# VH-VL binders against NAD kinase (nadK), part 178

Target 1, 268 residues: NAD kinase (nadK), of Syntrophomonas wolfei subsp. wolfei (q0aze0)
Amino acid sequence: MKIILVNNRFKENTEKKAQEIAGQLSALNVEVIIDNGLDEPYAGTVDFIMVLGGDGTMLRAARRYGQRAIPVLGVNMGTVGFLSNIEINELAEYLPLILREEYSLEARMMLEVAVFQQQSLLTRVFCLNELLLRSNSPRMLSFALEISGQKLEPYRGDGLIVSTTTGSTAYSLSAGGPIADPQLDAFIVTPVASHIINKRPLVVSPEREISLHLLEEREAIIGIDGQIKMDFGAENRVLIKRAPHPLLMVNLKAKPFFTSIDRSLQRQ
Short names: E, the ipSAE of ESMFold2; O, the ipSAE of OpenDDE; V2, 0.75 times the mean of E and O plus 0.25 times the DockQ between their complexes.

## First folded at step 18 (VH-VL)

Design SS18 (from QQ3 with light chain K50R; framework fv_oberotatug; at its last fold request DockQ between E and O 0.93; V2 from the best seeds 0.84)
Fold by OpenDDE, fold request of step 20:
Structure SS18 (fold): chain C 268 residues (1-268), chain A 123 residues (1-123), chain B 107 residues (1-107)
Amino acid sequence: as target 1 above (268 residues)
Amino acid sequence: EVQLVESGGGLVKPGGSLRLSCAASGFTFSNAWMSWVRQAPGKGLEWVGRIKSKIDGGTKNYAAPVQGRFTISRDDSKNTLYLQMNSLKTEDTAVYYCTTVPKYDKFLAFDIWGQGTLVTVSS
Amino acid sequence: DVQMTQSPSSLSASVGDRVTITCRASQGISRYLSWYQQRPGKAPNLLIYRASNLESGVPSRFSGSGSGTDFTLTISTLQPEDFATYYCQQTYERPWTFGQGTKVEIK
């Protein structure tokens, strides 16, 4: 068996733990690769991915490996989030289930985000949570939203979020988006401070495509999962689709989503 | 009420075949991992095999004594688990139980059992 | 394969007695150990999972302890309905194996 341990090199506790776990797994004749984000993603075949940390680390792991149909386990290390399944202190006890492949899988839809300039592809990214279009100034944006060729009225506001159902409990939630069952595949289009008071979030079929472009000069940025940032101007277009492959998340423990989210909200 | 009901047991000659059924009710069968366990008369319990849910890949695993002869399958539309037994031997004589295998929290303990169905292999 | 050995194979006890059954694994199985009760002519019922967790609906007089290779099932005060055969099971690795059973008989 070959396992990738994904951690955050800027968090010393996760780095140390990754090394410790790597030693333990090696003692069990498991080949281990540590990915702390310093190098390019491992290109070889692997059987399992453990993400040591929080939601941010999971998002990075998803972008790096999510298209490879590898089981991914979130191991929480003292953070608050929705993408981890077990705690770090539970790992040793649950390890037999991992090594014996006695775990459940949950497919999570990802986004395919393509950014263009004059019909030229600038970048293509797969992400688990969301794409954000936001103003880079105190001024509102004016941009065009198109869904499956249907042109909506010009949008004015601070920005727009296009998220997966997984991402519904991330930035979209803070922006007033609905909480979505992660077992559903759908786009959630959440306005960010729209000039229209009653501008409602949209729940969109995963079969549709979403296109955005500015109706003004370059004054915006695109954010992906809160980790990738790029300038976005009048000559740019962004196309959002369902990713061709979902992230395969490993479930070792029962994590009732709605109970968890309810408790989380009560603590805020 | 959660319930498992086995059926299909009976008398069969060595080398014969038999298919057992397990009807599930009271829970979401399609998401459940299921197992077969047998108990020879006056003897202990013996694990036969396990099948995962379709969403988890539908993986099947068997005990060595039945490997290659027995096949576990499921029809989620009918909430039914099956055990196809071929090339039966006298040592296969037992009460056969179907069980749930919770995939979370119980470390694969069998928490729900049927009443069992008797299979007798005799010439 | 992991071998599970129960002790004793049988015991005689009276109502109200404290009963202790042990189970030993041939190798370390962490807490992947369950206990079952089987009354005569009935199907087994889960009593304890993860070595020490009481299954829902099971009386509190039942308790489990242990980790690694040595495990114990305890009935604090034996009741008439507790006369049965008890089995331990490991699910640490396939094939999942049971102990040979312990028959608790009335004295």
Scores: ipSAE 0.894, ipTM 0.955, lowest interface PAE 0.5, mean pLDDT 95
Fold by ESMFold2, look of step 18:
Structure SS18 (fold): chain C 268 residues (1-268), chain A 123 residues (1-123), chain B 107 residues (1-107)
Amino acid sequence: as target 1 above (268 residues)
Amino acid sequence: EVQLVESGGGLVKPGGSLRLSCAASGFTFSNAWMSWVRQAPGKGLEWVGRIKSKIDGGTKNYAAPVQGRFTISRDDSKNTLYLQMNSLKTEDTAVYYCTTVPKYDKFLAFDIWGQGTLVTVSS
Amino acid sequence: DVQMTQSPSSLSASVGDRVTITCRASQGISRYLSWYQQRPGKAPNLLIYRASNLESGVPSRFSGSGSGTDFTLTISTLQPEDFATYYCQQTYERPWTFGQGTKVEIK
C-alpha cells in the first residue's frame, strides 16, 4: 500500500509529525510519499492521501490530487475547520480502518476553471472552494456573466465569487452568499460589493457552464481557493464547469455539519 | 422500529442451492453496510461475509469456507439483503443471521441482528 | 487469522454474583473488540463495542475493559435475565472472528 502525507512545510510541528507518521507507516510496510508543498505533485499511483493540517492544506491537496479518485483524509492538527475528520491523537487507533479500507467516502464537487486569452487556452486549474474575480485597483469592474449561454445583465462592483457548496462557508459567505449543504452539488454565484442593487446571489445547477469576461479595460485578478492568483484583463475570459471528478473525502467519524456550523466558522 | 427479518431457510441436499433474504425496516438500508453470520447447532458464531453500501463502493468480502460458493447481494429498492448459497455442504448447516455493521464510531461492531433462519443440509 | 479464546467455556453463578469473562486475542487488536449476549433460542445482541463502550439500552451492570490482547467482560450483579452465552469478536482484521463463547448458567 502507498500513501501520500500532505503537510505545510511552514508549520514546523506538521513537518515533524509527518516524518514521525511516515516512520510508523514504513514499519508496517506501507510506502510513504511526503508532500510538503516544495516538490511537484507525486505522479505515480497511490492508494490514499492523508492531509495533516487545516482547511488550507486540504485545499492544496484537493488541487494537486482531487482529480485522481484517491481517498483523502483530513487530520486535524489544532484548529477545527470544515474539512478535517479525525484528530491527530486519534490516528493510531483509526489506522486499522484506513489500512483495510473500512471507511466511507463523501464526494465533494470541485470546479474546473479554464482561463483563455482571446480563443487560446492559457491554463486549466481545479479548486475545492471558489473562484474569485476581483478588481486590482480602486475602480470597480464592469463584467459579464453568462450561464449556459444565457447573458445576464452586466455586473458592476468589486467582483464575483463562483463557489462550490463546500466553498459556501468560505469567502462566499462573507460576501453575503448562503450556507449550502456540502452534500449538494451546485454553483453559488455571489457578487462582491455590487453597485447594482438587483444582483442577488444565485444557486445554479452543476450541469451549467459559467463564463466571465470584463466589459471595460481594467486590472483584475482571478483567485483560486484564496491561494492562487492570476492577472485577468479585457482580452481574457474564464469558463467554469463542474470538475470531472469530485474530491473523495474519507469519513471515519461522524461530524454533523449543521450542529457545528458556528464553531467551525469561528475557527476559519 | 429497526428490524431485520430473515427468510428462505429450509432443508436442502448436499450440492444444492438456496437463497436467503433479509428484509430491513426502520433505517436507511441503502446507506448501511450489511453482514451475514452463521451458527451451527450447538456451536458458536462464525462470520460469513459483508457487503458495503453502493455509495461506499458495494465491496463484498467473505470468510474462506464460503468464498466462491456464497454470494452476498442487495436490492436497495426493496430494502433487502440476500445470500445466495451454492454447492452446499453438510457443514453449512446453521442458523443464518443478517446484521448491520455501523460505518462510524463502533469499530465495525455488529449492532443490529435479525432473528435468524435455519438452513439444514443433509441427505 | 486472529484467534479469539474465551475463558471460561461455561460457569454457574447465583443471582447477585459478580461474573467475569475473559477474551484473549492471538495478536494485538487495539480496541477492536466487541461483546455479544445470546439468550437461549434467540439472536445475539451487542453489549459492548470498542472494548469498553456500552451499547445504548444495555444495563449499566455490564462493563468491558482491556486493549491489545486481553479483554474482560464484567457483570457486576448478575440478574436472572443474564442467563445466556456471551461472545467476544475482533474486527481488527478480516476474517472477523468470534470467541468460542461462554455459557453463563443461573443456579
Scores: ipSAE 0.739, ipTM 0.887, lowest interface PAE 1.3, mean pLDDT 91
ESMFold2 (binder alone), look of step 18: mean pLDDT 94; pTM 0.960
OpenDDE, look of step 18: ipSAE 0.880; ipTM 0.950
ESMFold2, look of step 19: ipSAE 0.728; ipTM 0.885
ESMFold2 (binder alone), look of step 19: mean pLDDT 94; pTM 0.959
OpenDDE, look of step 19: ipSAE 0.867; ipTM 0.937
ESMFold2, fold request of step 20: ipSAE 0.706, 0.711, 0.712; ipTM 0.875, 0.879, 0.880
ESMFold2 (binder alone), fold request of step 20: mean pLDDT 94, 94, 94; pTM 0.960, 0.960, 0.959
OpenDDE, fold request of step 20: ipSAE 0.892, 0.892; ipTM 0.954, 0.954

Design SS4 (from QQ3 with heavy chain G57A; framework fv_oberotatug; at its last fold request DockQ between E and O 0.92; V2 from the best seeds 0.84)
Fold by OpenDDE, fold request of step 20:
Structure SS4 (fold): chain C 268 residues (1-268), chain A 123 residues (1-123), chain B 107 residues (1-107)
Amino acid sequence: as target 1 above (268 residues)
Amino acid sequence: EVQLVESGGGLVKPGGSLRLSCAASGFTFSNAWMSWVRQAPGKGLEWVGRIKSKIDAGTKNYAAPVQGRFTISRDDSKNTLYLQMNSLKTEDTAVYYCTTVPKYDKFLAFDIWGQGTLVTVSS
Amino acid sequence: DVQMTQSPSSLSASVGDRVTITCRASQGISRYLSWYQQRPGKAPNLLIYKASNLESGVPSRFSGSGSGTDFTLTISTLQPEDFATYYCQQTYERPWTFGQGTKVEIK
């Protein structure tokens, strides 16, 4: 078995823990790779991905390795979130289940985000939570939203979020989007401060494609999972599809989603 | 009420075949990992094999004594677990139990058991 | 394979007695240890999981302890319905194995 440990490069404690875990796994004759902010994702094959940190680390790991259809376990290290399954202090006890593949998997839909300059592909990214298009100024954006080739009325507002159901509890939620069952595959299109006061979010079939482009000569930005930022202009377009592979999240413990989200919201 | 009911046991000659069934009710069978456990007359318990849920690829694992001879399967539409036993041996004589194997929180403890069905392999 | 050895194989006790059964694993199994009760002519019932967690519906007079290789099942005050055979099981690694059983009989 070969395991890659993905930790938070900005938190030394996660790095230290990764080293410790790597030693333990090596002692069990498990090959270990540590991704502590590698410039490029590890190119070699791995059998299991262990994420040490919080939701942010999971999102990064998902973007880097999620397309490989490899089991991904979130191990929480003192943060509050929805994407970790066990706590770091529990890892030792659950390790036998991991090594012997006595765990369950939950498939989470990911987004395939393609950014174009006219007809040329600039970048393609897979992400777990959302794509955000927003203004880079205090002025509202005017942009076109197309769903499966259907052109909607021009959108005017600060921005737009296209989220997975997993991402429904992230920025989309803050923007007024619905809470979605993460076991459901769907796009959630959530307006960000729309010019239309009561513009409702859309729940869109994962079989559809979503396209965005600006209708004016203005600079905007695209955000992915709150971590990746890129400039977006009038000659750019974004195409959003369901990723061809879901993220395979490892479940070692039962995590009641709706109870958790309810508790979380009560704390806000 | 949560319940497992085994059936299909009986008398069979060595080298023969038999298929056991386990009917599940009272819980979401399709999500459950299931196992077979047997108990020879007057003896202890012996794990036979385990099958995961479909969403977990339906992975099957067997104990060495039955490996290659027994096959576990499931029909989620019927909430039924099966044990196909081929090339039966006298040593396979036992009461066969089906059990649930919780995939969460119990470290794979068998928390639900059927009443068992007797398989007798004899010449 | 992990071997599970229970002690004793049988014991005689009276109602009200404190009963202790031990289970030893041939190797470290962390807390991947469960205890079962089997009454005569009946299927086994789960009593304890994770070495010390009481299964829902099981009387509080049952308790489990231990980790690694040595485990203990305790019945604080033996009741008439507790006369049965008890088994420990490891699920640390396949094949999952049981102890040989401990028969608790009436003195």
Scores: ipSAE 0.891, ipTM 0.953, lowest interface PAE 0.5, mean pLDDT 95
Fold by ESMFold2, look of step 19:
Structure SS4 (fold): chain C 268 residues (1-268), chain A 123 residues (1-123), chain B 107 residues (1-107)
Amino acid sequence: as target 1 above (268 residues)
Amino acid sequence: EVQLVESGGGLVKPGGSLRLSCAASGFTFSNAWMSWVRQAPGKGLEWVGRIKSKIDAGTKNYAAPVQGRFTISRDDSKNTLYLQMNSLKTEDTAVYYCTTVPKYDKFLAFDIWGQGTLVTVSS
Amino acid sequence: DVQMTQSPSSLSASVGDRVTITCRASQGISRYLSWYQQRPGKAPNLLIYKASNLESGVPSRFSGSGSGTDFTLTISTLQPEDFATYYCQQTYERPWTFGQGTKVEIK
């Protein structure tokens, strides 16, 4: 069996713990590849991905490996997250289930994001939480949203969020979007500081295609999962679809989503 | 009220076939992992096999004595678990129980059991 | 295969007695051990999971302990309904195997 161990090298506790866990797994004849973000994603065959850290580390793992249909387990290292399933101090106890594939999987929708310059594809990326279009200056944006060829009235404001249901508790929530059950597949389209009356958040079928472009020349950016930034101008457009594959999240313990959300929101 | 009810047991000659059913109620059967366990008369318990839920790929695993002869299946629309038993031997004589295997929190302990159905394999 | 050996194979006890049953695994199984009760003529029922966790609805006089290879089921104050056969089971590694059973009889 071959496992990728994903950690965040900028948090010293996770790197030291990753080496410790790799040693324990090697003693059990498990081949381990550590992905601390320094190298390109491992391209070879892998049976399982173990993410050591919080939601941010899981987001990176999802972008790097989510389209490969590999089970991904989130292991919490002290921060209460929405994407972890077990605590680090429980990992040794749960290893027999992992190694013998005695676990359940939960599918989480991902976005496929294609950014164009004129008619040419510039880049294609995947994300678990959201795409953010926002102004990169004090000036507001004027932009067009198109859903499956249906052109909505122009938007004006600081930007727009297109999120998955998993991302509904991230930036979309802060911008006024609804909390969505992550077992649903949907886009959530949330305006950011809109100056146009009646621009409400939209919940959209995952079968739709979403397109964005600027209606006037402005400095803007596209943000992916709050971790990747790309410049976006009047010569660009972005197409957003459901990704071909969901992230396959491993569940070893039952984690009640709704009580977890209630507790997390009370700490604001 | 969670309940499992086995049926389909009876007398069969060696080399014969028999299909057992297990009717489930009181829980979401389509989400459950299910197992068969048998108990020869006057003897202890023996795990026979397990089937995962469809969302978990419907993976099937069997104990060595029944591998290749028994097939576990499920019909989620009827909330029913099946055990197809072929090439039966006298050593397969037992009460057959269906049971649930929780996906979470119990380390695969078998938490809900039916009352069993008797299979007798004899000449 | 992991073999599970129970001791004793049978015992006689009176109502009110403290009863201890031991289960040994042929290799380490961490806490992947469960205990079942089977009353005469009835199906088994789960008592203890994860070596020491009491199943819902099971009386608090039942307790389990152990990790690794050696495990114990204890009935602190034996009741008339506790005269039954008790089985341990490992779920660490397939095939998931049971002990041979311990029959608790009226003295």
Scores: ipSAE 0.763, ipTM 0.895, lowest interface PAE 1.2, mean pLDDT 92
ESMFold2, look of step 18: ipSAE 0.744; ipTM 0.889
ESMFold2 (binder alone), look of step 18: mean pLDDT 95; pTM 0.962
OpenDDE, look of step 18: ipSAE 0.884; ipTM 0.948
ESMFold2 (binder alone), look of step 19: mean pLDDT 94; pTM 0.962
OpenDDE, look of step 19: ipSAE 0.882; ipTM 0.949
ESMFold2, fold request of step 20: ipSAE 0.716, 0.713, 0.736; ipTM 0.878, 0.881, 0.884
ESMFold2 (binder alone), fold request of step 20: mean pLDDT 95, 95, 95; pTM 0.962, 0.962, 0.962
OpenDDE, fold request of step 20: ipSAE 0.890, 0.888; ipTM 0.952, 0.952

Design TT9 (from NN1 with heavy chain R30K G56S; framework fv_ixekizumab; at its last read DockQ between E and O 0.89; V2 from the best seeds 0.83)
Fold by OpenDDE, last read:
Structure TT9 (fold): chain C 268 residues (1-268), chain A 122 residues (1-122), chain B 112 residues (1-112)
Amino acid sequence: as target 1 above (268 residues)
Amino acid sequence: QVQLVQSGAEVKKPGSSVKVSCKASGGTFKSYAIHWVRQAPGQGLEWMGGIIPILSRADYNQRFKGRVTITADESTSTAYMELSSLRSEDTAVYYCARGHTWKTSHGYFDYWGQGTLVTVSS
Amino acid sequence: DIVMTQTPLSLSVTPGQPASISCRSSQSLLRDIGLNYLHWYLQKPGQSPQLLIYFGSDRASGVPDRFSGSGSGTDFTLKISRVEAEDVGVYYCMQALQTPLTFGQGTKLEIK
């Protein structure tokens, strides 16, 4: 059996814990790969992924491994979030179940984000939460939004978020987007400081495609899950689709979404 | 409580196809693989294939040479097994079973359907 | 494919006496993590198979403690300490190490 431990190299406590857990797993004859984000994702076949940390670490893990249909377990290490299933101090209790593969899974839709320059593909990434297009200056952007070939009226504002239902509790929420049941597959298109007062977010079928491009010669930024940043200009376009495979999230412990979100929101 | 309820008995002609259904209740449908096992009269158990519902991917016993198609409908929590080009040798009781894992391998079958008799005769 | 071989194929036992069934696999069913992917089922007359023992030695829910599984690698044994009338049926071992999943021939247990 082979397991990847994903941690954050910038968090010393997660690195140390990853080493400890690796030792424990090795003692059980489990081969362990530690991924702290420094190197390229492990290319070999693995049976299970443990994410040590918070939502940010999970997002990175999803981007790196989500397309490979591997069970991913979020192990919280004292952070507040929505993507962890168990606490670090509970891991020992659940290890036998993990080894015996006695856990439930939940499929979470991911985004496929493709950025083009004219007809050339610059980059393609999969992400769990959202794609953000935002201005790189204090001035509003003017850009075109197209959904399945339907061209909407030109958009002006600070930016736009295209989020999964999982991402609905992330930046989209802060921007005024709806809270979505993670059991649903859908796009959430949330305006960021639109010039149109009370511009409403859109809930879009996962079967549709979303495209964005600027309508002026200005500099913008594409953000992925709040972690990846790239420049975006008039010669670029972005295409968002449902990823071909969902992230397989492990459910070892029951965690009711709606009660959890109420609790989490009250704490913020 | 988890239950697997299969469709009723079938009588088919050689060369035709049969599609058996297996409705699951009492659990999370996508969390467990669904397997199909058949048993000819007076014979042992034979694994036909299984489906990974969360991926809608099926694995098959190659002994059936592509005659078996396993599908699943999440909205109804129902798995299906279709066997084509039926032969007299395909006369058997067909069982669906739930694996304790999401995969088709490494699992044991903790729940079984009641079985569906398929009779192939001229 | 992994070949599963059961012995004996039939067994007649006096109530209260012990019974033993062997299952051999053509290759090791022991994973590196120390788990044997060998499971035992009982099919009572006119019924669907039911799980008895999983991972070689763990009893399924509701299974009496007179049933026990042992073995590792390629050789496994199912034991019944004292056979009862309700134990009549056909016992199957199954490997789940890899697809295709394969069963033993079955062992028919009857009461004398």
Scores: ipSAE 0.867, ipTM 0.930, lowest interface PAE 0.7, mean pLDDT 95
Fold by ESMFold2, look of step 18:
Structure TT9 (fold): chain C 268 residues (1-268), chain A 122 residues (1-122), chain B 112 residues (1-112)
Amino acid sequence: as target 1 above (268 residues)
Amino acid sequence: QVQLVQSGAEVKKPGSSVKVSCKASGGTFKSYAIHWVRQAPGQGLEWMGGIIPILSRADYNQRFKGRVTITADESTSTAYMELSSLRSEDTAVYYCARGHTWKTSHGYFDYWGQGTLVTVSS
Amino acid sequence: DIVMTQTPLSLSVTPGQPASISCRSSQSLLRDIGLNYLHWYLQKPGQSPQLLIYFGSDRASGVPDRFSGSGSGTDFTLKISRVEAEDVGVYYCMQALQTPLTFGQGTKLEIK
């Protein structure tokens, strides 16, 4: 059996704990690959992913491994977010179930983001929470949004967020978007400081294609999950689709979404 | 609590096809592979394949891959097995079963449907 | 494909006496983590199969303790310490280590 153990190298306690857990797993003849974010993602076949830390570490794991149909368990290291399932001090209790594969899964939609310069693909990335288009200067943006070839009236403002339902409690919420049930598949399109009357957040079918491009010369940024940033200009466009595979989140312990909303948001 | 209920018996002619349904209740449909196992009269059990509902992906025993199609409808919690180009040796009881895990390997089958008799005769 | 071989194929037992069924696989079913991917089912007359033993030795819920599973790797045994009338049926082993999943031929248990 082979497990990837994902941690955040900038938090010393996660490095120490990752080494301790790797030792425990190795004693059970489990091969462990530690991914602290420094090296390229492990390319070989694995059975399971453990994420040690908060939502940010889970977002990186989702981008690296979410398209590979591998169960991913969020293990909280102190403060609970939206994406952890068990606490670190419970791990020993749940290890037998993990090894026996006696757990359930929740599917979480991901975005596939393709950025072009003119007609040439520059990069393709996946994300769990959102894509952000924003200005990289004090000036507002003028940009076009197309949904499955349907051109909406131009946008003007600081930018736009295209999120998953999982991302509905992240930046989209702060920008005025709705909280969505993460078990639904949808895009949530949320304007950031729009100057145009009646530009409301949109909830869009996951089967649609979303395209963005600038209508005038401006310095802009495409942000991915708040962790990846790319320059974006008038000769660029971005295409957003539902990713081919959802993130497979492991459920060992019930974590009711709706009864926990206020408590979870206060801890972000 | 978990229950699998299959569609009723069918009588078919050689060369036709049959589609058997398996409706799951009392549990989480998405998390667990649904398998299809057949049993010819007086014979043993033979695994035909299974579906991973959370991925909408089916895996097949290659003995049947060209003739069997396994699908799932999450909205109705129902799995389907369609067997085409029927022959008399396809006369069997067809069972659905739920594996304890999400994938088609490693699973023990903790719940079984009641079986669907498919009779193929001219 | 992993071939599963059961012996005997038929067994007649006096009530109250023990019974033993062997299941052999063409390759090891033991993963390095200590689990054997070998499961046993009972099909009573006129019924669907039901899970009896999983991972070689764990009893399924509601299974009496007169049933026990043992063995590892390629050789597995199902034992019934004292056969009762309700135990009649066909017993199957199944490997789940890899697809295609495969069953033994079955062992029919009858009461003399």
Scores: ipSAE 0.768, ipTM 0.893, lowest interface PAE 1.3, mean pLDDT 91
ESMFold2 (binder alone), look of step 18: mean pLDDT 92; pTM 0.954
OpenDDE, look of step 18: ipSAE 0.841; ipTM 0.914
ESMFold2, look of step 19: ipSAE 0.767; ipTM 0.892
ESMFold2 (binder alone), look of step 19: mean pLDDT 92; pTM 0.954
OpenDDE, look of step 19: ipSAE 0.860; ipTM 0.925
ESMFold2, fold request of step 20: ipSAE 0.751, 0.766, 0.767; ipTM 0.887, 0.891, 0.893
ESMFold2 (binder alone), fold request of step 20: mean pLDDT 92, 93, 93; pTM 0.953, 0.955, 0.954
OpenDDE, fold request of step 20: ipSAE 0.857, 0.867, 0.864; ipTM 0.923, 0.930, 0.929
ESMFold2, last read: ipSAE 0.743, 0.739, 0.739; ipTM 0.884, 0.883, 0.877
ESMFold2 (binder alone), last read: mean pLDDT 93, 93, 92; pTM 0.955, 0.954, 0.952
OpenDDE, last read: ipSAE 0.863, 0.855; ipTM 0.928, 0.922

